VH-VL binders against Basement membrane proteoglycan (unc-52). Designs and how they scored, part 19

Target 1, 184 residues: Basement membrane proteoglycan (unc-52), of Caenorhabditis elegans (q06561r450to633)
Amino acid sequence: KDRLMFAGDAEGVTISDIEERTIDRNTPFSFFKTGYLTFDGTTDGVAKYWRLPQRFLGDKVTAYGGKMEFEIEFSGSGHHSSEPMVVLKGNQNILVHRVRNQEHVLRSDSPVRITVETYETNYEQLNGAAATREDLLMVLADLDAFLIRATHVAHQTSTSLGDVSWEIAVDRYTPDGLALEVEQ
Below, E stands for the ipSAE of ESMFold2; O stands for the ipSAE of OpenDDE; V2 stands for 0.75 times the mean of E and O plus 0.25 times the DockQ between their complexes.

## First folded at step 7 (VH-VL; framework fv_potravitug)

Design s4 (from r5 with heavy chain G27E N58D K102D; at its last look DockQ between E and O 0.06; V2 from the best seeds 0.00; counts 0 for: pae E 3.1 > 2, placed apart)
Fold by ESMFold2, look of step 7:
Structure s4 (fold): chain C 184 residues (1-184), chain A 117 residues (1-117), chain B 108 residues (1-108)
Amino acid sequence: as target 1 above (184 residues)
Amino acid sequence: QVQLQQWGAGLLKPSETLSLTCAVYGESFEGYYWTWFRQPPGKGLEWIGEIYHSGSTDYNPSLRGRVSISVDTSKKQFSLKLRSVNAADTAVYYCARGSYYDYFDYWGQGTLVTVSS
Amino acid sequence: EIVLTQSPGTLSLSPGERATLSCRASQSVSWSYLAWYQQTPGQAPRLLIYGASNRATGIPDRFSGSGSGTDFTLTISRLEPEDFVVYFCQQYGSSPYTFGPGTKVDIK
């Protein structure tokens, strides 16, 4: 199970765009909210993502059938972002998760815990086409990037990420006949 | 290939509880949102609600308080209960498979439920 | 709740003709999460299109979808005899998920 708790340290998380270009390097992170990594940089039309560190990358096939969780909080107003909430890149492929009913889930100054179970049915290709189980397993087999959206609304003044975790499947086999051997 | 088959009593009296069950055959039960719809005679479809294998549910607000959906993952089955039926609940009821994003690619055969006088 | 309307209510055409079916939403549909279904009398619905423009597995190329926001279109480029049935749209951008009233495609 991998975890980020943000006890006064960014733990290797950076801010990037969806192409993983690091932006706003001259604005330090804040930790005034216990358990959160906070960024107060400008929202000048550039969509930002929390870029997770190397320990969340590489061979993550054993995470299939488990879940990823994280907390988000933001301050701001205006139209909600049309960008995906989670972006996974691996083996030359990109899969995304978009939060259903996000306008009701994501409210300014109200922390929310997002849970995404690691099944293909919770992901799409960038163009909105369905992800297959094979697509997801291939991305997980050599994960190159794990991004969590940081820009949530048009007139955002701050964004925070907290308590990130990603756990493996609890059984030797994944649901529905996908056979994996997991260490537990 | 996934196949859904549904069953339950099709003739009810007012105030009774509608109870339908849907069995899933073929590939995975886990990771999908198992859904109920209804279609009154000559009318469009109405989404009733959905259930995930964890037991997490979401219901149409127009039916909340009367509807419950349950799941038995070991049997690959899910069930609909609609309490206190009346004539407006007469419809063909369908079960269906949805992803997190809830477009529905496999459907049960339908069950006509008639609520009598 | 997002209300879907469909036009026309009935579309009378001949085999080989192009059919254009419209679906309009009362509010913008998030992510263009709109599906189209075909329903033959006495049968369950059949998914044709999801995400406004993605063809479901096994659906012939003559079916296509387009649109965003509040206006969506299903096109059948060349009607086959089996296509003279009812079509309805469904939004899944916001719960509760809602359906249009349907468009019947009748043989002229």
Scores: ipSAE 0.464, ipTM 0.768, lowest interface PAE 3.1, mean pLDDT 87
Fold by OpenDDE, look of step 7:
Structure s4 (fold): chain C 184 residues (1-184), chain A 117 residues (1-117), chain B 108 residues (1-108)
Amino acid sequence: as target 1 above (184 residues)
Amino acid sequence: QVQLQQWGAGLLKPSETLSLTCAVYGESFEGYYWTWFRQPPGKGLEWIGEIYHSGSTDYNPSLRGRVSISVDTSKKQFSLKLRSVNAADTAVYYCARGSYYDYFDYWGQGTLVTVSS
Amino acid sequence: EIVLTQSPGTLSLSPGERATLSCRASQSVSWSYLAWYQQTPGQAPRLLIYGASNRATGIPDRFSGSGSGTDFTLTISRLEPEDFVVYFCQQYGSSPYTFGPGTKVDIK
C-alpha cells in the first residue's frame, strides 16, 4: 500500500497540467489544514493536477483489483470541471477516471473522500472510449504518471489534497493467469 | 474526436413549439454542460440554457418561462424545447459542449428555425 | 447581464497585415473569463481564445488575446486568407453568458 501523509512537507507532490507540459515544482504549498497539502490560487484557464511522486509510479500491476483513495477539499464556486479526476499514464497510454454527479459529490469547503477501485470499468480512454483490462494492465505495468485533479470549480481560490492511498490487491498465479483478490 | 450532430424541424408557425435534439459522439456524456445557443440572421449569439448529465438545468432569464432542456444519457442526447414561438425566435440554433470554464469547444452544425405564418 | 460591445464593426485589411479587435464589457468580467470565437458564414463558431489570453487547441500562434476587467483585445499578427471572417467575444464570468455583436474582417 502506497500512502501520502502530509505533515508540513509536500512529499514530492507537484502541480502540473494534464499533459505535464507545465510542471510547477516551485509552487508554494501551505499546510494550514492538518494532514492536507494546500494550494492557494485561482483557476487560470487550464485544469491543474496533483502529480504524485515516484513511489506511486513504475510497475504497479499488483495494484489491479485494489483501490485508490484520497481526500479533496476546495474553496470556490461555479461549474464543476469536466476534466478527469484521476489520470494514469503508462506505456504511451492514458486512462482516466471521471467522477459522476459532481454536483452532489463535490461542494465548496466540504472535504470528500474519493474511492476508485482499480478496475478497467472505472477508467476510460481520454476520448471516452471504454478501457479494457489489457489497457489498464499495460498502463499499470509501467506507470509514468499518476495525476489527481486539483481544480474542481470554475471560480476556485484554494484546493487541498489529503490522505492519499493506493491499496495493492493480493495476487495469485493460476493456470489461466494472474488472479487478483480485493480486500473488501 | 468529439462530434455533435443536431436535428429537428426548421419551419414553424407562431405559437408552435420548437423541438431540437443533439447527439454526442466520440466523448463521454458525463462531466460537461451541454448547451443550446441561437443566432438570429446577421446577429450575435444568445445563450439559451444548459443541462448537466444529471438533469440539472440553467436557463437564460429572458427565455426561462418558455424553454425546457432535457437529457437522455443512455443515448447521449439532449434536447431543446421552446414553446409559443414567434417571429423573434427565428434563428440558427446550435448545440454545444460547455467545458470546465464555460467556454464552448465543440458545436453542432446548426439548425435554421424559421417562424412564419 | 453583462453587455459586450465590439469595435470596429468592420475591419478592412489585406493579407499579411496585423488585425486588432476590441471587446468591451458593460461591467468587469470576473476572472477574465472572456473567450473569442471565429465564425465562417454558414458554419458554427470556432473557439480561438479562452480566459482572455489562452489559445484553444489547434489554434495558430498568430492569434492572441489580451485584456482584463472591461477591455479585451484579439490580435491576429499576420492575416491569412481564411481569417477574413467574423469574430465574436463571449464572457462567461457570470450567467447568463453573453456574446458581443461581432467584428467582420474584410479583405481590403
Scores: ipSAE 0.328, ipTM 0.749, lowest interface PAE 1.6, mean pLDDT 91
ESMFold2 (binder alone), look of step 7: mean pLDDT 91; pTM 0.925

Design s5 (from r5 with heavy chain S56E, light chain G93N S95W; at its last look DockQ between E and O 0.60; V2 from the best seeds 0.00; counts 0 for: pae E 3.1 > 2)
Fold by ESMFold2, look of step 7:
Structure s5 (fold): chain C 184 residues (1-184), chain A 117 residues (1-117), chain B 108 residues (1-108)
Amino acid sequence: as target 1 above (184 residues)
Amino acid sequence: QVQLQQWGAGLLKPSETLSLTCAVYGGSFEGYYWTWFRQPPGKGLEWIGEIYHSGETNYNPSLRGRVSISVDTSKKQFSLKLRSVNAADTAVYYCARGSYYKYFDYWGQGTLVTVSS
Amino acid sequence: EIVLTQSPGTLSLSPGERATLSCRASQSVSWSYLAWYQQTPGQAPRLLIYGASNRATGIPDRFSGSGSGTDFTLTISRLEPEDFVVYFCQQYNSWPYTFGPGTKVDIK
């Protein structure tokens, strides 16, 4: 299980755009809220993502059938972002997760725990086409980027990320034998 | 090539319990929402409820007190029970596979259920 | 809740003609999370299009979808005899996930 706890340290997380360019380098992160990495800054209309560090990348095939979880909180108002909540890039492919009913799920100043089970049905290609199991396994086999959306509403004043974890499915459920195969 | 095949008794008396089963062939069972719909004659589809492979259920509020959906993951089957049926429950019942995003790509062949009036 | 309306209610056309069916949402449908289904009387619905424009597995290329926001279109480039049935749209952007009332394609 990989985890980020944000106990006064960003643990290698940066703010980037979807192309993984680090932005707002001169704006320090805040840790006033225990267990959270907080970014306060001028809203400039640029979609921003939390870019996860190397230990969440590489060969993550054993994560299939498990779950990724994180907490988000934001302050702000206006229409919700049309950007995906999670972006996974690997083996020259991009898969995204979009939150169902986000207008009801995401509320200003209200922390929300997002759980995304690591199954193809939770992911789409950028064009909206369904991800196949093979698409997901290929991305996980050589994961190059793991991005979590940081800008959630049009007039956002702060954004926070907390308690990031990614569970391996060693003993949960093994629909196609993958977890048993990799657990050996 | 996923196929859903459903079965169950199609003729009931008032107050009986409707019981239907759907078997899933091909594809993964995990990660999907296994769903029941019904369609009264000449009417649109009505969502009855769904079950996730872990056993979590969601039901149409109008049916909540009467409906139960169950899953048997080892058999790749899921079942509908609708208690205390009446004439308004006469419909064709369908099982379907829902993705996380809740469009429905595979459907069972349908079962006409008639409740005597 | 997002209400879907479909127009026309009935299309009367001949085999070989192009059919254009419209679905309008009462609110914007993010990410074009709109599906189209075909239903022959007495049979289960068949998914034709998801994500506004992606053809489902096994759907012939005479079926195409387009649109975004609130306005969506299903096009059948040339009608075959089996296409004279009912078509309905469904949004899956926001709960409750709702269905349109349908457009019947009738043979002239």
Scores: ipSAE 0.441, ipTM 0.766, lowest interface PAE 3.1, mean pLDDT 87
Fold by OpenDDE, look of step 7:
Structure s5 (fold): chain C 184 residues (1-184), chain A 117 residues (1-117), chain B 108 residues (1-108)
Amino acid sequence: as target 1 above (184 residues)
Amino acid sequence: QVQLQQWGAGLLKPSETLSLTCAVYGGSFEGYYWTWFRQPPGKGLEWIGEIYHSGETNYNPSLRGRVSISVDTSKKQFSLKLRSVNAADTAVYYCARGSYYKYFDYWGQGTLVTVSS
Amino acid sequence: EIVLTQSPGTLSLSPGERATLSCRASQSVSWSYLAWYQQTPGQAPRLLIYGASNRATGIPDRFSGSGSGTDFTLTISRLEPEDFVVYFCQQYNSWPYTFGPGTKVDIK
């Protein structure tokens, strides 16, 4: 299980866009909210993402069937971002998780825990095409980017990330659930 | 290939409880929202509710007080109970496999449930 | 809720002909979260298209979907005898996930 707990250190987390271009290098993170990494900045066009550190990357095939969890909080107003909440990149493929009924889930100044189990059914291609198990396993086999959306509303003034965890799963119930045939 | 097979009583009297079960074959049970639908004769589909393999459920508000969905992951089965049935509950009931994104790619064969006095 | 309408109500065509079915949403469907189903009388629905334009597994390439926003189209390039059934659309943009009333494709 990989975990991020923030206690006055960003733990290697950076802010980037979906293309992983580092942005806002001059804006320091704050740690006023206990257990959270906070970015105080205004929304300015392109959606921003928390880029997770190296320990969340590499061969993550064993994460299949596991549980991804994190807490987010933001301050602001306006329409919700339509951009993916989670972006996984690996082996020249991109899989994304878009939160359903987002307006009912995300509210300003209201922390929320997001849970995404690591199954292909919880992901899709950028164009909306379904992700196959093979797709997900290929991405996990050489994961080179793990992004969590930091921009949630159009007029955002602050965003926070906390209690990030990625659990490794053991298939308990489905004999055929873990067919881990990944070509590296 | 994935196959859903459902069974249960198809004839009920008013105030009885509808009980249907759906079994999943040929695929993983985890990672899907197992869903129940119904279709009254000559009408469209109505979403009843869903259950994730973890046991998390969501129900149609119009039926929330009467509907209960359960899951047995070890058996790869999920069930529907609808209490206090009346004539308006007469329909073909379907189980289906849904993704997180709420389209449904595999369906049971359907069970006609008729409520009559 | 998002209300879906379909046109025409009934489409009469011959085998081999091209069928064009329309689904209209009362409000915009984001990310083209629109599905098409086929249903033979007395049988369960079968998923044909998801995400407006993606064919489901095992669906012949004669079926195609297009559209965005509020207007969506299902096209059957060359009708086969088994295609003369009911087709309905479904949006999964937002709860409640609603279905269209359906279009019946009849043999001329």
Scores: ipSAE 0.840, ipTM 0.908, lowest interface PAE 0.6, mean pLDDT 93
ESMFold2 (binder alone), look of step 7: mean pLDDT 91; pTM 0.902

Design s6 (from r5 with heavy chain S99T K102Q, light chain N54Y; at its last look DockQ between E and O 0.69; V2 from the best seeds 0.00; counts 0 for: pae E 2.2 > 2)
Fold by ESMFold2, look of step 7:
Structure s6 (fold): chain C 184 residues (1-184), chain A 117 residues (1-117), chain B 108 residues (1-108)
Amino acid sequence: as target 1 above (184 residues)
Amino acid sequence: QVQLQQWGAGLLKPSETLSLTCAVYGGSFEGYYWTWFRQPPGKGLEWIGEIYHSGSTNYNPSLRGRVSISVDTSKKQFSLKLRSVNAADTAVYYCARGTYYQYFDYWGQGTLVTVSS
Amino acid sequence: EIVLTQSPGTLSLSPGERATLSCRASQSVSWSYLAWYQQTPGQAPRLLIYGASYRATGIPDRFSGSGSGTDFTLTISRLEPEDFVVYFCQQYGSSPYTFGPGTKVDIK
């Protein structure tokens, strides 16, 4: 719910394109790499995303000020994808996170932990405009999709997702009107 | 709207430590990269370093070893210290608010720091 | 390191004219992560444009940005008296993040 640990089970994760027009809910996954969900198949030339299960969706306003973390690993070569790393959809709005300096952060056959703190400054509108706090809170209030990029490089042969977590904030400064210490 | 106000001593002797403080008014303090720049007279801006509200810092490698940045989240303030100053450190110093992506939408008014003997 | 160059170094125009300022990067700037700042003498920089083409909060629509890859442009459609100042570009596509040397817009 607050974590996905892939111990022989996909835990409801599926693969889709960014628009969710094609969702493969029965893709055979490999679990030979402990703690990872691995896909070695062909993606038909369309950039693909890990689509997180329903327990990561719905009302997630209490995640504001917290952080999401996940591990990724891929095998392949060529130019890095220009697609966003994280896509959040809610209330008919889309916000994305792009990993800064990704060509130096993401390397073939080298697992990396990605941390995205749940603040508007880490997100953009799909068109590239800045996200506001109000944009982020609206998306989190009725989250319809949480996607993590699965296609990282042009000539990819393998992609893996591991140890997904999303946690609430414990805010030590509360006179400013944002109650980030609420649990659900 | 968001406003940054900065202060500190503007006249230093060689070998002293430059110390500047920036206070943030309006807007959220959390989630931003609180940043220091300097601009020598007639020259371009130089990025000095940044601090996240958690206290995590990142510094310009050319100033590493002499620079430290600190934050007081309770006061919504962050501070710059630059040790062992010399004439080359004479510049206007600015605080700024940076996004995750590292562009800077609000700036302090600037503090001229002159190093003389 | 991505080196930014700006042209012209000085642009001499009259109020009401259109200004076109160029910023060129030594390498492609990822996601068009390029910003433009205005700096009035004695004052801090002011963010005008981010992401090559998005106006910052409170910036008048006479300022516009365009470009991608290595070539970026700031346009001021009709110069106002307060616009005769210096303009810098800044890339944030790759570390280290760098600034251009500036273009001064002078009143003719």
Scores: ipSAE 0.592, ipTM 0.808, lowest interface PAE 2.2, mean pLDDT 88
Fold by OpenDDE, look of step 7:
Structure s6 (fold): chain C 184 residues (1-184), chain A 117 residues (1-117), chain B 108 residues (1-108)
Amino acid sequence: as target 1 above (184 residues)
Amino acid sequence: QVQLQQWGAGLLKPSETLSLTCAVYGGSFEGYYWTWFRQPPGKGLEWIGEIYHSGSTNYNPSLRGRVSISVDTSKKQFSLKLRSVNAADTAVYYCARGTYYQYFDYWGQGTLVTVSS
Amino acid sequence: EIVLTQSPGTLSLSPGERATLSCRASQSVSWSYLAWYQQTPGQAPRLLIYGASYRATGIPDRFSGSGSGTDFTLTISRLEPEDFVVYFCQQYGSSPYTFGPGTKVDIK
């Protein structure tokens, strides 16, 4: 299980757009909220993402069937972002997770825990096409990027990320496909 | 190929409890939202509720707490209970497999449930 | 909730002809999350299209979907005998996830 806890250090997390171009280099992170990494800034223009550090990348095939969890909080108003909440890139492939009913799930100044189990059914291709198990495994086999959306509303003034974890599962090949066991 | 097979009683009296079960064959049970629908005669589909393999459920608010969906992951089965049925509950009931995004790619064969006194 | 309407209610055509079915939403459907289903009388629905334009597994090329926002279209390029059934659209852009009333394609 990979875990990211913030205690006065960004732990290698950066802010980027979906193309992983680093942005807002001059805006320091804050840690006033216990357990959270906070970015204070406007969200005018391109959607911003938390880019997770190297320990979340590489061969992550064993993450299949596992559970991704993180907490987010933001301050602001306006329409919710239409951009994906989670973006995984690997082997020249991109898979995304969009949160359904996010208008009811995400509210300003209200922390929320997002859970995404690592199955292809919880992802789709960037263009909206369905993701296959093979697609997901290919991405996980050489994961280059793990992005979590930081921009949640049109007029956002602050965003925070906390308690990031990625539970790893053990995979076994069976005649019926892949059997998974969650590792402790 | 994924197949859903459903069964249960098709004739009920008012105030009785509808009980249906759906079994999944030929595919993974984990990662999907197992869903129940109903279709009154000559009408469109109505979403009843769903259950994830972990047991998390969502129900149609219009059914006012009469609905209960359960899952047995070990058997790859999920069940529907609808309490206090009346004539308005007469319909063909379908189980279906849905993704997180809530389109449904495999369906059971349907079960006609008739409520009559 | 998003209310879906479909037109025409009944479409009368001959085998080999092109069928065009319309689905309209009362408000914009997010991400073009619109699905089309086929239903033969006495049978369960079958998924044809998801995401407005993507064919489900095993669906013949003669079926295609298009559209965005509030207007969506299902096209059957050349009707086969088995295609003369009912077609429903469904939006899953926002809860509750609603279905259209359906269009019946019958033989002229």
Scores: ipSAE 0.879, ipTM 0.929, lowest interface PAE 0.6, mean pLDDT 94
ESMFold2 (binder alone), look of step 7: mean pLDDT 92; pTM 0.929

Design s8 (from r5 with heavy chain S28D K102S, light chain S30R; at its last look DockQ between E and O 0.59; V2 from the best seeds 0.00; counts 0 for: pae O 5.2 > 2)
Fold by ESMFold2, look of step 7:
Structure s8 (fold): chain C 184 residues (1-184), chain A 117 residues (1-117), chain B 108 residues (1-108)
Amino acid sequence: as target 1 above (184 residues)
Amino acid sequence: QVQLQQWGAGLLKPSETLSLTCAVYGGDFEGYYWTWFRQPPGKGLEWIGEIYHSGSTNYNPSLRGRVSISVDTSKKQFSLKLRSVNAADTAVYYCARGSYYSYFDYWGQGTLVTVSS
Amino acid sequence: EIVLTQSPGTLSLSPGERATLSCRASQSVRWSYLAWYQQTPGQAPRLLIYGASNRATGIPDRFSGSGSGTDFTLTISRLEPEDFVVYFCQQYGSSPYTFGPGTKVDIK
């Protein structure tokens, strides 16, 4: 099962910048909020990402057509981040997901559940061009990084990640595409 | 190739409810924001609102109390209702397919709706 | 909400000339989520550009877009007879999504 429940354990999640650096700090993660991995440290003005562990990486073509979900919560104020919410890297390519109308969705001290369907319509290339199905399948075929944004507002004091899951495809038909299937 | 075909009554009296339906042919229904616009005669386009295949909606605040958009995913259709119409609601109404981020690549041909007093 | 303005209101040019159309936003448009449309008489809009500079499928390379923040430009490098119509910009950086009032490109 591809889930992270954070019952007192980070389960291999780290914090990095978008370039995938581990934060080398003396401040550990906190688990006082049940079901969440919490970071209260200073970001030093650098946008930070939760970096998912190896079991979410590698050959993930079977995730195509499914969905990924996670909860976020943060405390802070100021202008919302312009960084993407999800970053997928694989096969020398980067695809991103941005939260539509994020200022209406993301509020301080208010947990929110984010759902991102693993379908090309939900992703863009870094330059803003639409992702193709081939782009997404190539990234999933050799997924090197799966990042979830941890820095949401300019004056953030804490950030939390919870209940991460990535489900395989739901079998469905599309008139201009291939049927999605679960492969063994 | 995606096609949008729309229909509904084009002549209304004040206080009636405008009702339009848009059917989607030749493409995926899921993953897009199905959207309604209107264009008053000689004026620019106004975004009315959108619906995702899940049923989640977002409306222009200027119309929110009078508008509802619904979807029938099994029929690949979505519909607009605008209650309590008046002369200011006279416009050509369009349905369109919005990308996930809401630029619009396929449009219906439009329906002129006239509200006569 | 983000108000878009376009200038000029009417641009009178001859076939073969270069057209430059401006769109300005009342606030910064997040991620340059700005699209351009062409609307011919009696027809729905046709998408030309999205993301400020990405050409939509099937759009000729004489159409190009640029800009960021609050200032955006559509350029038609050499006007063809079918290009003498109205052009709208549209922002999708934040809801409600809004359109500019249009620039009419008239044949001189």
Scores: ipSAE 0.618, ipTM 0.827, lowest interface PAE 2.0, mean pLDDT 88
Fold by OpenDDE, look of step 7:
Structure s8 (fold): chain C 184 residues (1-184), chain A 117 residues (1-117), chain B 108 residues (1-108)
Amino acid sequence: as target 1 above (184 residues)
Amino acid sequence: QVQLQQWGAGLLKPSETLSLTCAVYGGDFEGYYWTWFRQPPGKGLEWIGEIYHSGSTNYNPSLRGRVSISVDTSKKQFSLKLRSVNAADTAVYYCARGSYYSYFDYWGQGTLVTVSS
Amino acid sequence: EIVLTQSPGTLSLSPGERATLSCRASQSVRWSYLAWYQQTPGQAPRLLIYGASNRATGIPDRFSGSGSGTDFTLTISRLEPEDFVVYFCQQYGSSPYTFGPGTKVDIK
């Protein structure tokens, strides 16, 4: 299980766009909210993402069948971003996860926990095509980027990330096929 | 290949509770939203609700007060209950497999439920 | 909820001809999350297209989808005898997920 706990340190997390063309490693973060990494500033223009550190990258095939969890909070107003909440890049492929019913899930100044089980059904290609199990496994086999959206509304003044975890599943054979159990 | 098979009583009286079950074969149960639909004769489809293997549910607001969906992950089954039925609930009911994004690629064979006095 | 309409209600064509079916939404369908289904009388719907333009697994290439926002189109390039059934569109951009009333393709 990979985990990020923020206690006065960004733990290698940076801010970037979805293409990772603008990576700000010197962004001044705040830690006012206990357990959270906070970026105070407007997020006008291109959607920004939390770029997770190296320990979340590489061969992550064992993450298949597990679950990703993180908490987000933001301050602001306006329309919700249509950009993906989670972006995984690996083996020259990109898979994205979009949050269902976002308008009811994300509210200003209301922390929310997002849970995404690591199955292909929870991801799609950037062009909207369905992801296959093979696609997801290929991405996980050599994960180059793990992005969590930091821009949530059009007029955002602050955004926070907390309690990031990625649980790994253990494979076991059952008469019905391969069963996955998440490691604690 | 994934196959959904559904069963339950097809004839009800008003005020009774509709009860249907859907079993999933030939595929993973985890990672999908298992969904119920209904289609009145000669009409379009109506989304009733869905359930994830964890037990998380979402219902159509039009039916929220009367509908309940449950799941048995160990059996790879999920069920629909619709309380206080009336003639307007007469329809063919379908179970289906939905992705996280809610398009539905596999369907049960359907069950005609008729509500009559 | 988003209300979907379809036109025409009935489309009469001959085998080999091109069919064009329209689906219109009362509101913009976010992310073009629009699906098309085929339904034979007495059978469950069959997924044809998802994400407005992506063919489902096993669907022949004579079926194609296009569109965005509020206007979507299903095209059957060359009708086969088994294609003369009912077609529904469905949006999943927002809950509750809704279907169109359907277009029936009849043999002329």
Scores: ipSAE 0.017, ipTM 0.649, lowest interface PAE 5.2, mean pLDDT 91
ESMFold2 (binder alone), look of step 7: mean pLDDT 93; pTM 0.935

